# Miniprotein binders against q9h3h3, part 53

Target 1, 235 residues: q9h3h3
Amino acid sequence: EDGFTAEHLAAEAMAADMDPWLVFDARTTPATELDAWLAKYPPSQVTRYGDPGSPNSEPVGWIAVYGQGYSPNSGDVQGLQAAWEALQTSGRPITPGTLRQLAITHHVLSGKWLMHLAPGFKLDHAWAGIARAVVEGQLQVAKVSPRAKEGGRQVICVYTDDFTDRLGVLEADSAIRAAGIKCLLTYKPDVYTYLGIYRANRWHLCPTLYESRFQLGGSARGSRVLDRANNVELT
Key: E = the ipSAE of ESMFold2; O = the ipSAE of OpenDDE; V2 = 0.75 times the mean of E and O plus 0.25 times the DockQ between their complexes.

## First folded at step 5 (miniprotein)

Design w12 (at its last look DockQ between E and O 0.02; V2 from the best seeds 0.00; counts 0 for: pae E 20.2 > 1.5, placed apart)
Fold by ESMFold2-Fast, scan of step 5:
Structure w12 (fold): chain B 235 residues (1-235), chain A 83 residues (1-83)
Amino acid sequence: as target 1 above (235 residues)
Amino acid sequence: SETIEVTVTEETSPEEVALRIVFALREGAEKVRLVAYGPEAVYRAEEAIEFVEEFLGRKVEVESIEVEEEDGKVTVTITISLE
């Protein structure tokens, strides 16, 4: 929708990782401090490159909340990158299966539910709900992008430890819905982010593994989850 | 301080080169060496540097440019770092 290439989107995401993060770390900060922190740093007001008129004067790459049990494990990203370059040079077919195998071999297993929202009250309210769920232990970790100068959509990322653990992925979806989130969600493994698999990728791969739609009234889960690669309903 | 090498050809998109530069810098490289084969590759490396500056919101410093010619083929090596 943005008109950017997959490589452009990947590089932009990696650049954000390099800039400072605003973090509420529930491992070291009392949960009672969360509401004040959320009021101080609403994502619709925090600017990507800093502005004296915003909550930040310096660049901010991400606004994040770490749960009490959060233990970061990025796997062997360097080994993944080297294997990816070798795969591309080999001329072998690039498929979801080969990417999954690279990720498993190099322990790059984390993934995330994504939601894209315009800057404003709905974004800030959604982020507050997610942040509370993380601090209460229903989710492990989450982050949200700051506001870009041009006012484009912002993204909330809710992480799970292992994208191959379907039950864990679905449990995170349920927790997001229980937090009051009703917008479209898509699930993307971090291996796709590191390797530049976005909507306009050269291999015509679906850039997300799952899609979650809010279902009014009848659903006990609150959502319908689709396996996008196989076009199979999971719930 | 580690220097990471990125190869650029006439078939490498500027966006892919930019992605590889940002990845190297995020992984702790102090410098990135761009090895560009031919004039089209040099142009793509230059565009990639501009993308990197946009993504990071800061200037890229060109530390050195080395030109080698063998059998009528030109290779340009551009070494960059962040200011």
Scores: ipSAE 0.216, ipTM 0.715, lowest interface PAE 3.7, mean pLDDT 85
Fold by OpenDDE base, second read of step 6:
Structure w12 (fold): chain B 235 residues (1-235), chain A 83 residues (1-83)
Amino acid sequence: as target 1 above (235 residues)
Amino acid sequence: SETIEVTVTEETSPEEVALRIVFALREGAEKVRLVAYGPEAVYRAEEAIEFVEEFLGRKVEVESIEVEEEDGKVTVTITISLE
């Protein structure tokens, strides 16, 4: 495990949200330009701080691809945080059900499949597969972290609109697997990020709702998805 | 200028507070007001500011520190912004 706490990594990821993004927007850019864009900005070569000799001269927070159906909707995150503070002060028990209800009430429903990959050809190839799946409409939106100075693992995030829609979450897993991704995937709701719920949190909440493992010779999906909250296999 | 308030208690980790600060700034807050309840919360707020500086690669300015005492309870309000 990288020596950084999950909170540290999440804070770094949120800080990266404030820096400029390299975006391919399929709503405004022809799909035929995707291959040239991927060749120009391979995520293994794009650096977080715009290092000399990188494709970017300026800091880059994320490299992202937006699909045709992408609509940014963050919900009422301010209301969510206020309600979360009030809940903590009330001394009421906090459960996964509580978080789900808060998310629904404030319409903060986005979540993401996460994969961590070492910099290099495998990462760039994985990203190209995901980017193509987004542009082709099998996925809505994805982003990848740029290369850090330390050369640590980069993260690809594939978003779904609603973490409470189990079918939509499973469909995204299938699309990721169809794009040729074979590594471990974990699914995390954005509400858990916004509320500071990471590994080893004081409430003992698991921040990962789903885990997907690739299976050779498995079902048409090619993965086994585990509901971590209920410890039940969904596929 | 939008000011967002972040509550700091003895139960909140510095990393959690730092995350909330970064989030507030990302959401367009020009200022963040850290409301710390008790001496341990003040320490955690200070550590959180250091983490924010590290994560953003930018210095945090402390604009004001206000201390209120009511019924023997001390509340410290630290207002911060980015340079």
Scores: ipSAE 0.426, ipTM 0.806, lowest interface PAE 0.9, mean pLDDT 89
Fold by ESMFold2, look of step 7:
Structure w12 (fold): chain B 235 residues (1-235), chain A 83 residues (1-83)
Amino acid sequence: as target 1 above (235 residues)
Amino acid sequence: SETIEVTVTEETSPEEVALRIVFALREGAEKVRLVAYGPEAVYRAEEAIEFVEEFLGRKVEVESIEVEEEDGKVTVTITISLE
């Protein structure tokens, strides 16, 4: 088995998770301070390692906003990882249903809508809209990657607490669209992230559970959301 | 059969990578190798694959992944084809 690819990618993701985060926490910070905070830390200018010209002097792993209702519950991640390793050595087939059941069994139910944007005004504007939606209570928690030393696209992650709750996932999509976001969104359950399962993986699993495409119609204005696992439209 | 190689860096536009993939497949390539230099390039390769699926209306199959680490640089080669 070629564990180097998964371990390397996981190690880089872990480094960002382990470095300090820039956090606006609505549970402890007045909402009136949000606009000043957003102006101080635009994601296109906050650098991963604290470059000399950036607003941060130290490494930043993520920029995050926690809503007033945010209650972290990552579940039994260690048990999940142990069960995953046992499953791999068992020789039993690994399917999307396998991953879903592992997530349910170990209570690792969170997931996230993802969008990828180039650094600049469009990214900073999108992040500001998402951050306001979180503080106003339409979304629970979101994060955006800082600018990499070499540049490149950045990612905004908008979390939901239960990927098996389709209505909750669709409500988050609706809130993202209400913030003016029109790009393609993809949804990845955190179980895939904790197990280091990316799009290009040896099991040919598809970690994207849902896709959302913005469509403008008459009375049906909104997202068209596709369930990638079952190839059916949810909206 | 023909395999076409496409380089992906942290500077590479995912849309441009996707266009190269589509042209290669339409010209008769059976497989495309995405050579991604670094972790951001891997994310860009993933985005390009998603764009290809949208553009063609077909699913992309990941056939293999190879990793090379050399002088502190990580290179990930992702071989893809259409289902």
Scores: ipSAE 0.000, ipTM 0.128, lowest interface PAE 20.2, mean pLDDT 79
ESMFold2 (binder alone), look of step 7: mean pLDDT 84; pTM 0.816
OpenDDE base, look of step 7: ipSAE 0.399; ipTM 0.786

Design w13
Fold by ESMFold2-Fast, scan of step 5:
Structure w13 (fold): chain B 235 residues (1-235), chain A 83 residues (1-83)
Amino acid sequence: as target 1 above (235 residues)
Amino acid sequence: SETIEVTVTEETSPEEVALRIVFALREGAEKVRLVAYGPEAVERAEMAIEFVEEWLGRKVEVESIEVEEEDGKVTVTITISLE
């Protein structure tokens, strides 16, 4: 309500997508070069708009690692948005089920596990673990935001190809936990981002589809995963 | 496509229109066509352009403005791009 609206935050994320990215692409770069690349570009030090004192003098939107088998597929976002406009005009109920069908029809299936961390050693260590998991083939693709001027939290995004594939989503969570990540994880389908579904949306939809909490003491996978849409525990 | 169309009415949120503009540009649209039905919708479209400029820190270029009037109903089409 004060400062930044959900729409403003979404616009900042879209602006980052349009700016240059620093990419380690395992499809074309030997895995042996990863450690040097991570040392050169720690996310706590890479600045959003450039600074002579940082690793970058020019703007950086995202720092990303592409796995060897990564093949990007955004689906039909234009068709999705046209169908969304028609749905809103139709007077039909807007529910998680209708959004899911819209996403399937237009092949906008990707989603991501999100973790928010303050700039510093823990962020850089978490990112290094995720990057290694991507290069080793346990995850397909990930990105991390650069450091903002105000020094707020940075986000690591770990993508899966299909948010409707619960097993794939859970396997990504397991790989994140196996990389040593212990913080709260939330999962958001990209369709929600394209349609502007955020925490305080007028349709009262939960923007987080899954939530993962690290738990010691008995779970073989090290985490408890909750389906936020149905409010049911999956693990 | 190269040009994405966004409709605006007297009930459309300027912030929602602005977000759709940003998403279209992010997906590679070179131009966005805003179709505003009625005078109040035109004001909302203008506010949306101001939000886009503020959020992205970039100027929006207005390529063209086309006005149609039929049976007392006004439709204004504003085509925009990023400088």
Scores: ipSAE 0.013, ipTM 0.485, lowest interface PAE 7.7, mean pLDDT 84

Design w14
Fold by ESMFold2-Fast, scan of step 5:
Structure w14 (fold): chain B 235 residues (1-235), chain A 83 residues (1-83)
Amino acid sequence: as target 1 above (235 residues)
Amino acid sequence: SETIEVTVTEETSPERVALRIVFALREGAEKVRLVAYGPEAVERAEEAIEFVERLLGRKVEVESIEVEEEDGKVTVTITISLE
């Protein structure tokens, strides 16, 4: 029995946010130090709750890289949560449009490209490529989950500041592909994460707005991007 | 001090209550006030607290428990914080 509710998954994500993070901050650390930092903290070896035999003895929620221009802006998350509870209890329809409206009203606009990889060399290599792209200024900020006790897949999250800015979302995809990433990417607004909306939710909403698939010798972007909400090919 | 209130009913899942608790604490709440309507809601609130302790790896301190009864309806208010 290994099933989880959407609320359970959201609670786990928020718990990780509360634990300490391992951060390479390009705003205060020279780019020349990145390779040593990546070698010290490969995500396949950093453990979620700490272990004397791993790079960390204490819990780590996330491993993150901040770009030189990174400026955190979470919006009004408390207002979003209150409005969401009111919406649920009101009995009014819960639709993609309603959620977009809530997110805009409360300025909770960030979103992320996600990739899920098994612990190992491929994960560490992909993370190194993403981290270099962040430090070089092609991406704004990224994080990767530490290794869970069970050894399941880990997730790399590459953030954009506004999920309603389609051009910005597509530019991030291009930068991820330019970094050598070839796996499936899915894009999810953070508003869905804060509200506990995952694949198997009771409102039958698709939390994924975009999907990106790698393409050799194709478009200028190096990928095919599908708008899942409108079922439209963008590239 | 900053206290955030979370309502619990017999229809509220323990996972939903836990999510609201973790969210409130992450957003800087010093205390969370759980307002449980009826004995089934109290059980769900208790399960949620245990779940939060497992998720955060930290002990939850119960600051106070207040019980009110009016016209046969019981309301239990549990105020919690992280140790």
Scores: ipSAE 0.014, ipTM 0.466, lowest interface PAE 6.7, mean pLDDT 84

Design w15
Fold by ESMFold2-Fast, scan of step 5:
Structure w15 (fold): chain B 235 residues (1-235), chain A 83 residues (1-83)
Amino acid sequence: as target 1 above (235 residues)
Amino acid sequence: SETIEVTVTEETSPFEVALRIVFALREGAEKVRLVAYGPEAVERAEMAIEFVEYLLGRKVEVESIEVEEEDGKVTVTITISLE
C-alpha cells in the first residue's frame, strides 16, 4: 500500500526493459549522426505504446545512447534475489551495508543518476545534452523514458558501472552538470531497483544512495553531493 | 532457464510480489513459482499477477496450481510464465 505510486512507477520502468528500445550506439554509429537521431526521437514526443501521431507506431520501452566504451554487465540478479529472500527470513538486520554486501557478492554493481522532468522542451534539451556527453565520452551510457499514456514526468537515467566507486559516481555527476543540467539528481544503485527498494519501503531505507544539488557560485564543482546513507557531504 | 520462487504471506504487499516477478522475468527467468501461505496470501498472489499483467502489457500464463494442507494450514503454489 505505502508508496504505491512510486513503486508502480519503478515497476513500469523495469517492465519497459522488456519492450523494444530506440538506441543510438556510438560503438557502431558515427557521432555525426547523433543530432539527426535526437531530432527524430525527442523523448517528449516518443510514446510508450506507439501512436500514429508520434515518431513511433510500435511500443518503445526506453530511448538510449551507448558510449563507445560501453560494456553491459548486469551481474547475477537471480542469485541476488534468492539471497535477498534468504536474508529476509534470517532475522539479520536489513541495512544499506547488508544490501551493499549482497550486491558485491552477486556482482550487481551498476547504478544511475536519476533526473525527473516534465515532457517538453526542457526535457528534450536536457536529454540532448546528456546524449552528447555520452557520445563524446564524458559519460558511459544513458536512457530516457518515453511519454506515458497516463502523463506525468519522464526520467533520464545516467549509469555508472560501480556504485561502490565514489569517485566514479562523482565524476558522472560532474559531467552531468557540465552538460548544463541544473535540476535535482538522485543516485540509485541497481541493487535497490531489483529488490524493490523505493520511497516508504518496509525496511525504512533511504531509496537513493546519493543526492546532487546544483550550486551557484565559486566552486570548481557545479554541485553539492550528499551521501544519504551516511549523511556526509562528499563535495 | 531458472524457476524463481517468491514467498507470499498474509502480510506481503501484492506490489512487492509483482516487482519480484517482473524483475525475474526481465532477467530471463522462464517461470516464477509463488508459494502462498493461507487464503489471504493466495488473494495477494492473485492481485500480484493482475498487477504484473498491467505493468508488462502481456498476459500471464498460470501453468499449475498445487494445494497442500497440513495440520489445518493451507499452502498454494502457483507457477506462472509469460504467454
Scores: ipSAE 0.000, ipTM 0.310, lowest interface PAE 12.6, mean pLDDT 83

Design w2
Fold by ESMFold2-Fast, scan of step 5:
Structure w2 (fold): chain B 235 residues (1-235), chain A 83 residues (1-83)
Amino acid sequence: as target 1 above (235 residues)
Amino acid sequence: SETIEVTVTEETSPERVALRIVFALREGAEKVRLVAYGPEAVYRAEMAIEFVEELLGRKVEVESIEVEEEDGKVTVTITISLE
């Protein structure tokens, strides 16, 4: 039953990718237009399937901000999926190490810092901070989920281009903290998303690689980052 | 046009089949061919199609259904697309 839930979440995420996105693209839009765009599309008010009372009447899969230097590279996702099905059929143990090798082989290297917040002012304020950091060049790209019909928490995803580049992942964490974000963050490689590795997956894998917790008055970097797979503190 | 094949067995969850369908469509497949081995697999494929329709808010068109029987074993191939 728990495996079904993980696959359900993966299917929902992929369906959202196929629906229209509301995008602020800093490659083609002046930074001066960002504040008006954020006021028009606060994520707590944008609905997943459209509503006459919301900013959108039609479905929206994601609300995203692309940085000036953003260049998408998803790798060989089809090859990854074929190799994953072969791996499952092989009976070989499925571990973080085998998934890492699968991702590297197929060049599916992107990953993201995740933050989950309830709909409301704190979500909208956090998203505005992240969006400004992206447009100003401190982060590369980010997206936030619209409000689901069932309610519940929304997710902000802040992407890095290579989950194997630990320094780049840590630099993104620092930029998120510098933007005023104080909630729990977890880092998930996109390979886990494509393969359906969510909480309660059938292989009992931790669905994230890193965890970041805010530290008040900390002299280190404003946060403590833990490598969840190896249980090693990185900062 | 690109057609992606998805295998369904009596052990394949409907959610897994739905995930594979949505993934194929996201990657640009025009059609998805579901190859279901046995009646339980056919049932799971049908549940997956319903789930895909719910997720995408669009109807799935069944282009064709092909049934093959050999030595009492039934294979049903369902080819689908988005309307």
Scores: ipSAE 0.192, ipTM 0.694, lowest interface PAE 3.9, mean pLDDT 85

Design w3
Fold by ESMFold2-Fast, scan of step 5:
Structure w3 (fold): chain B 235 residues (1-235), chain A 83 residues (1-83)
Amino acid sequence: as target 1 above (235 residues)
Amino acid sequence: SETIEVTVTEETSPEEVALLIVFALREGAEKVRLVAYGPEAVYRAEMAIEFVEELLGRKVEVESIEVEEEDGKVTVTITISLE
């Protein structure tokens, strides 16, 4: 957000992770119950810290949908943090390559496609489309932020289990587009999030690995995906 | 880890300190020890504690404050926990 530091945004994200989540878990809940759940918890109305006038009276960090085949693996985040501190103390160069190696060594491989939307019908409609794709098996897991008290855009995160698996990342992009999403998408490995590396950081690292733009009426695929790190078009 | 230590200097932003506190608590720390070098760092640590309280909706308890002076330089150690 305008005027907020990268550290401020990271702290808010970590606090949200610690608060309760509203979850539709397709591993234990029939798909037929999804529409009722989406109607009960539209992200434009669920408030971050609770409000008597909202669907929640208590704080909610995230609203999430888990696919039937979803198997969470966050890796060794503790080991990653310790190695990160050691790397900073060592004086060795901090580069995308060294972060990638830390992530692989500690099995912190998940990543996510991000989209930012204003609160309202369009956000709720986009989330419903993503949630249905997750429950139907085209995507593995997704979450959306609740509405902040001060307003502002909300974020939908669509996860893949391995940011080094380019085909898996591209398959998720295709599924998002098939769900009717046409806005700009950016892909960020969770290792950057766990280490508090955002857009403006002292190491000049770009936390965005991929960027996806919708191609209206294109003769090729439904989206154009750019590998930001290597400046190469993948689709 | 029961207690995690966070270093605060006159160059450390309150937001950066708050991030480190929230991370330590998320990882299961019972207490966080803030080591602040100089009066500006102490002020930044105090601002960070207030920010953490807003983010978590819970009060932060200051368990102890220790002041040390060596070679004209003051170090303040603030140990905190969640109520």
Scores: ipSAE 0.011, ipTM 0.435, lowest interface PAE 9.3, mean pLDDT 82

Design w4
Fold by ESMFold2-Fast, scan of step 5:
Structure w4 (fold): chain B 235 residues (1-235), chain A 83 residues (1-83)
Amino acid sequence: as target 1 above (235 residues)
Amino acid sequence: SETIEVTVTEETSPEEVALYIVFALREGAEKVRLVAYGPEAVYRAEMAIEFVEELLGRKVEVESIEVEEEDGKVTVTITISLE
């Protein structure tokens, strides 16, 4: 098992996106059915490739909740990929600024708050809180990874429409905190995901733009948010 | 050279701290002892561990975390290894 290759991580992410998802879609399903769905599919027990002892016998790539107002907009991902290839071939420096400009040019603006939690009660409780916030309209969409065979932490992703909109990013953080979440959060723009900028990337770019840490009694928001790209404290 | 010690200042960013740790581990250190100073040393060290895992694409074992405060100076010592 090699955890050092960004290409390997990208391939695993693509496989998860292509495998079936377990989805609670509030656009077509009554909110009253959410608690039963959460009890049926706790993320600590749903297995990535299926298992007789788990809620699923077949592979599951992601467990997701779509809000009532959710309207996906991925932008021009194909144009982004072509421009990325041209940039790498050009010999121009690859920096956060050049990636931001590619994202803006191709309207690939969505991003996500990430939290990593070990399988167990805390993960299931956190996911339930996030899912309820999505169905109640405080967040737009979220997903959580299923349990890997080898174990390890699972990830909850909470999406926002525009990573360049600091207020929108901060509003999502506030909603996550209001849902009772107290763990570390990091924010990653989807452009980084599409271009394969993961933790082990060859350009040594920080794979996250913002970080949020819970603080009790210190601020009106309940969290300290740092802009990593500009090294500026936002809250 | 089983253990490599990395000492950082209060001006060293968590990302830069993480790069020093990753460098030591990739150069064959069995363990890395991180020594950080300053009022935000604990926060910076916690962020650096997260970035180490991000940069390596895998988990590291944190064997110990020791926090000491003397005359208002905070020192955090962390011992980290692969696997």
Scores: ipSAE 0.000, ipTM 0.094, lowest interface PAE 23.0, mean pLDDT 75

Design w5
Fold by OpenDDE base, second read of step 6:
Structure w5 (fold): chain B 235 residues (1-235), chain A 83 residues (1-83)
Amino acid sequence: as target 1 above (235 residues)
Amino acid sequence: SETIEVTVTEETSPEEVALRIVWALREGAEKVRLVAYGPEAVYRAEMAIEFVEELLGRKVEVESIEVEEEDGKVTVTITISLE
């Protein structure tokens, strides 16, 4: 287990949101330029702090690709946090249902499939597949963390607009698998990140709603998706 | 300048507080006001500030510390900004 707490990793990810991003925006950039952009900024070579000899001279928080249908909508995150503070002070029980209701009420519905990969060819190849799927419209938006100094695993995040839309979450899994990704995927709502709900949180809430495992010779989706909250296989 | 308030209790982890600070800053807050209820919460707020400095690679400036006492309960408000 990477010696970093899930809280530490989430805080690092949020801190990275404040640094400049390397973005390919399919809304403004021709799809024909994607291959050149991927070659210029392979995630395994882009460094978090712009190390000498890296493709980037300045700090990079994330490398991202925006699809044609991408529309940034964060919802009412401030209202969500205020409601969360009020809920904690009330002493009322906090359940996954409570979090879902808070998310719906404040329109904070985004979530992401997460995959962790070691730096190298496999990561760059995986990212290229995801980036292409985003540009081709099978996915809306994705980002990958740059290489850290310690050479730890990099994370690819593939977003969906609504974590409560089970079909949309499953469709994104299918698109990721179609892009050639075979590793373990976990799905986390952004609301869990915003509210500081990580592994081993004081409420004993599982921050992962879904888990996808690749299956050889399985259904057309090539994966088994587990609902972690209900311990039910969805595919 | 937009100031965002973050509540710190004895049950709030330093990492959670740090996350909320970083979030507030990301949302464009120029200042973050940490409202700490009790001495343990103050300690957690201090630890969170140190953690934010490490995460961002920037110094956090403490602009003010206000102490209020009501009915034997102490509330400490720490206002911070980035350098």
Scores: ipSAE 0.297, ipTM 0.738, lowest interface PAE 1.2, mean pLDDT 88
Fold by ESMFold2-Fast, scan of step 5:
Structure w5 (fold): chain B 235 residues (1-235), chain A 83 residues (1-83)
Amino acid sequence: as target 1 above (235 residues)
Amino acid sequence: SETIEVTVTEETSPEEVALRIVWALREGAEKVRLVAYGPEAVYRAEMAIEFVEELLGRKVEVESIEVEEEDGKVTVTITISLE
């Protein structure tokens, strides 16, 4: 099929990285200020390009919360891109294993759990839960998109520092569920974003590594995690 | 100046090319070099440039266009920057 919608959403998310961010940084700001900050900047009300009567008059790309121990590391993205071009030119097979090796070689290891929610109270409540988990040290960093002028779903991204650390990825999923999140989650390594691995890519690669579904009839901490490429349950 | 290359083929969607341009700029690239293989790829690169202009609210300057033909294959290299 097409896949255009996924690339369009991803391109909009990347463009948002270039605009100002609204950040609660727990490394420099007392945790007691979080509730007031969340009340001031609910993601359902913060507008992408600014709006009279909204919390912001100027463009906002992302609303983010940094944990106390958060230490950004994007790796060598330029080296990754050069190696990717060389790989494509070489005629060697392009597989999940080859992309994993490129990511490791260039230290582009971060990844994220994604959840998509409609603007409204449920989105704001979910974001507040995630933000509190980050400030309390159960998650490292998270961000949420502002409200688009055209409407549509907003995305919450919860990052882990190493997509090859399966236990760390699963611990993040558990912490998200413990925060009260019950919607579908998918996990995508940032290397796939940088190399343009989306739905309907030319290499027929699955664009996400994991899928998490809330455990029906279980506690709020329960989930079923699937390795999407191998169709194997990991929990 | 720092330049990041983005490959475009007849199978690369314009939205995917735009995504690659935007994250190259996010990573601090002063210029982006679009290497397009064949006429369909050139068309897709042009659509991607228009999409990038819409996303960023800024015009894209085409600094150079280089055309090379070898073994019957046409490669067009378009170097762009933000105005």
Scores: ipSAE 0.199, ipTM 0.701, lowest interface PAE 3.6, mean pLDDT 85

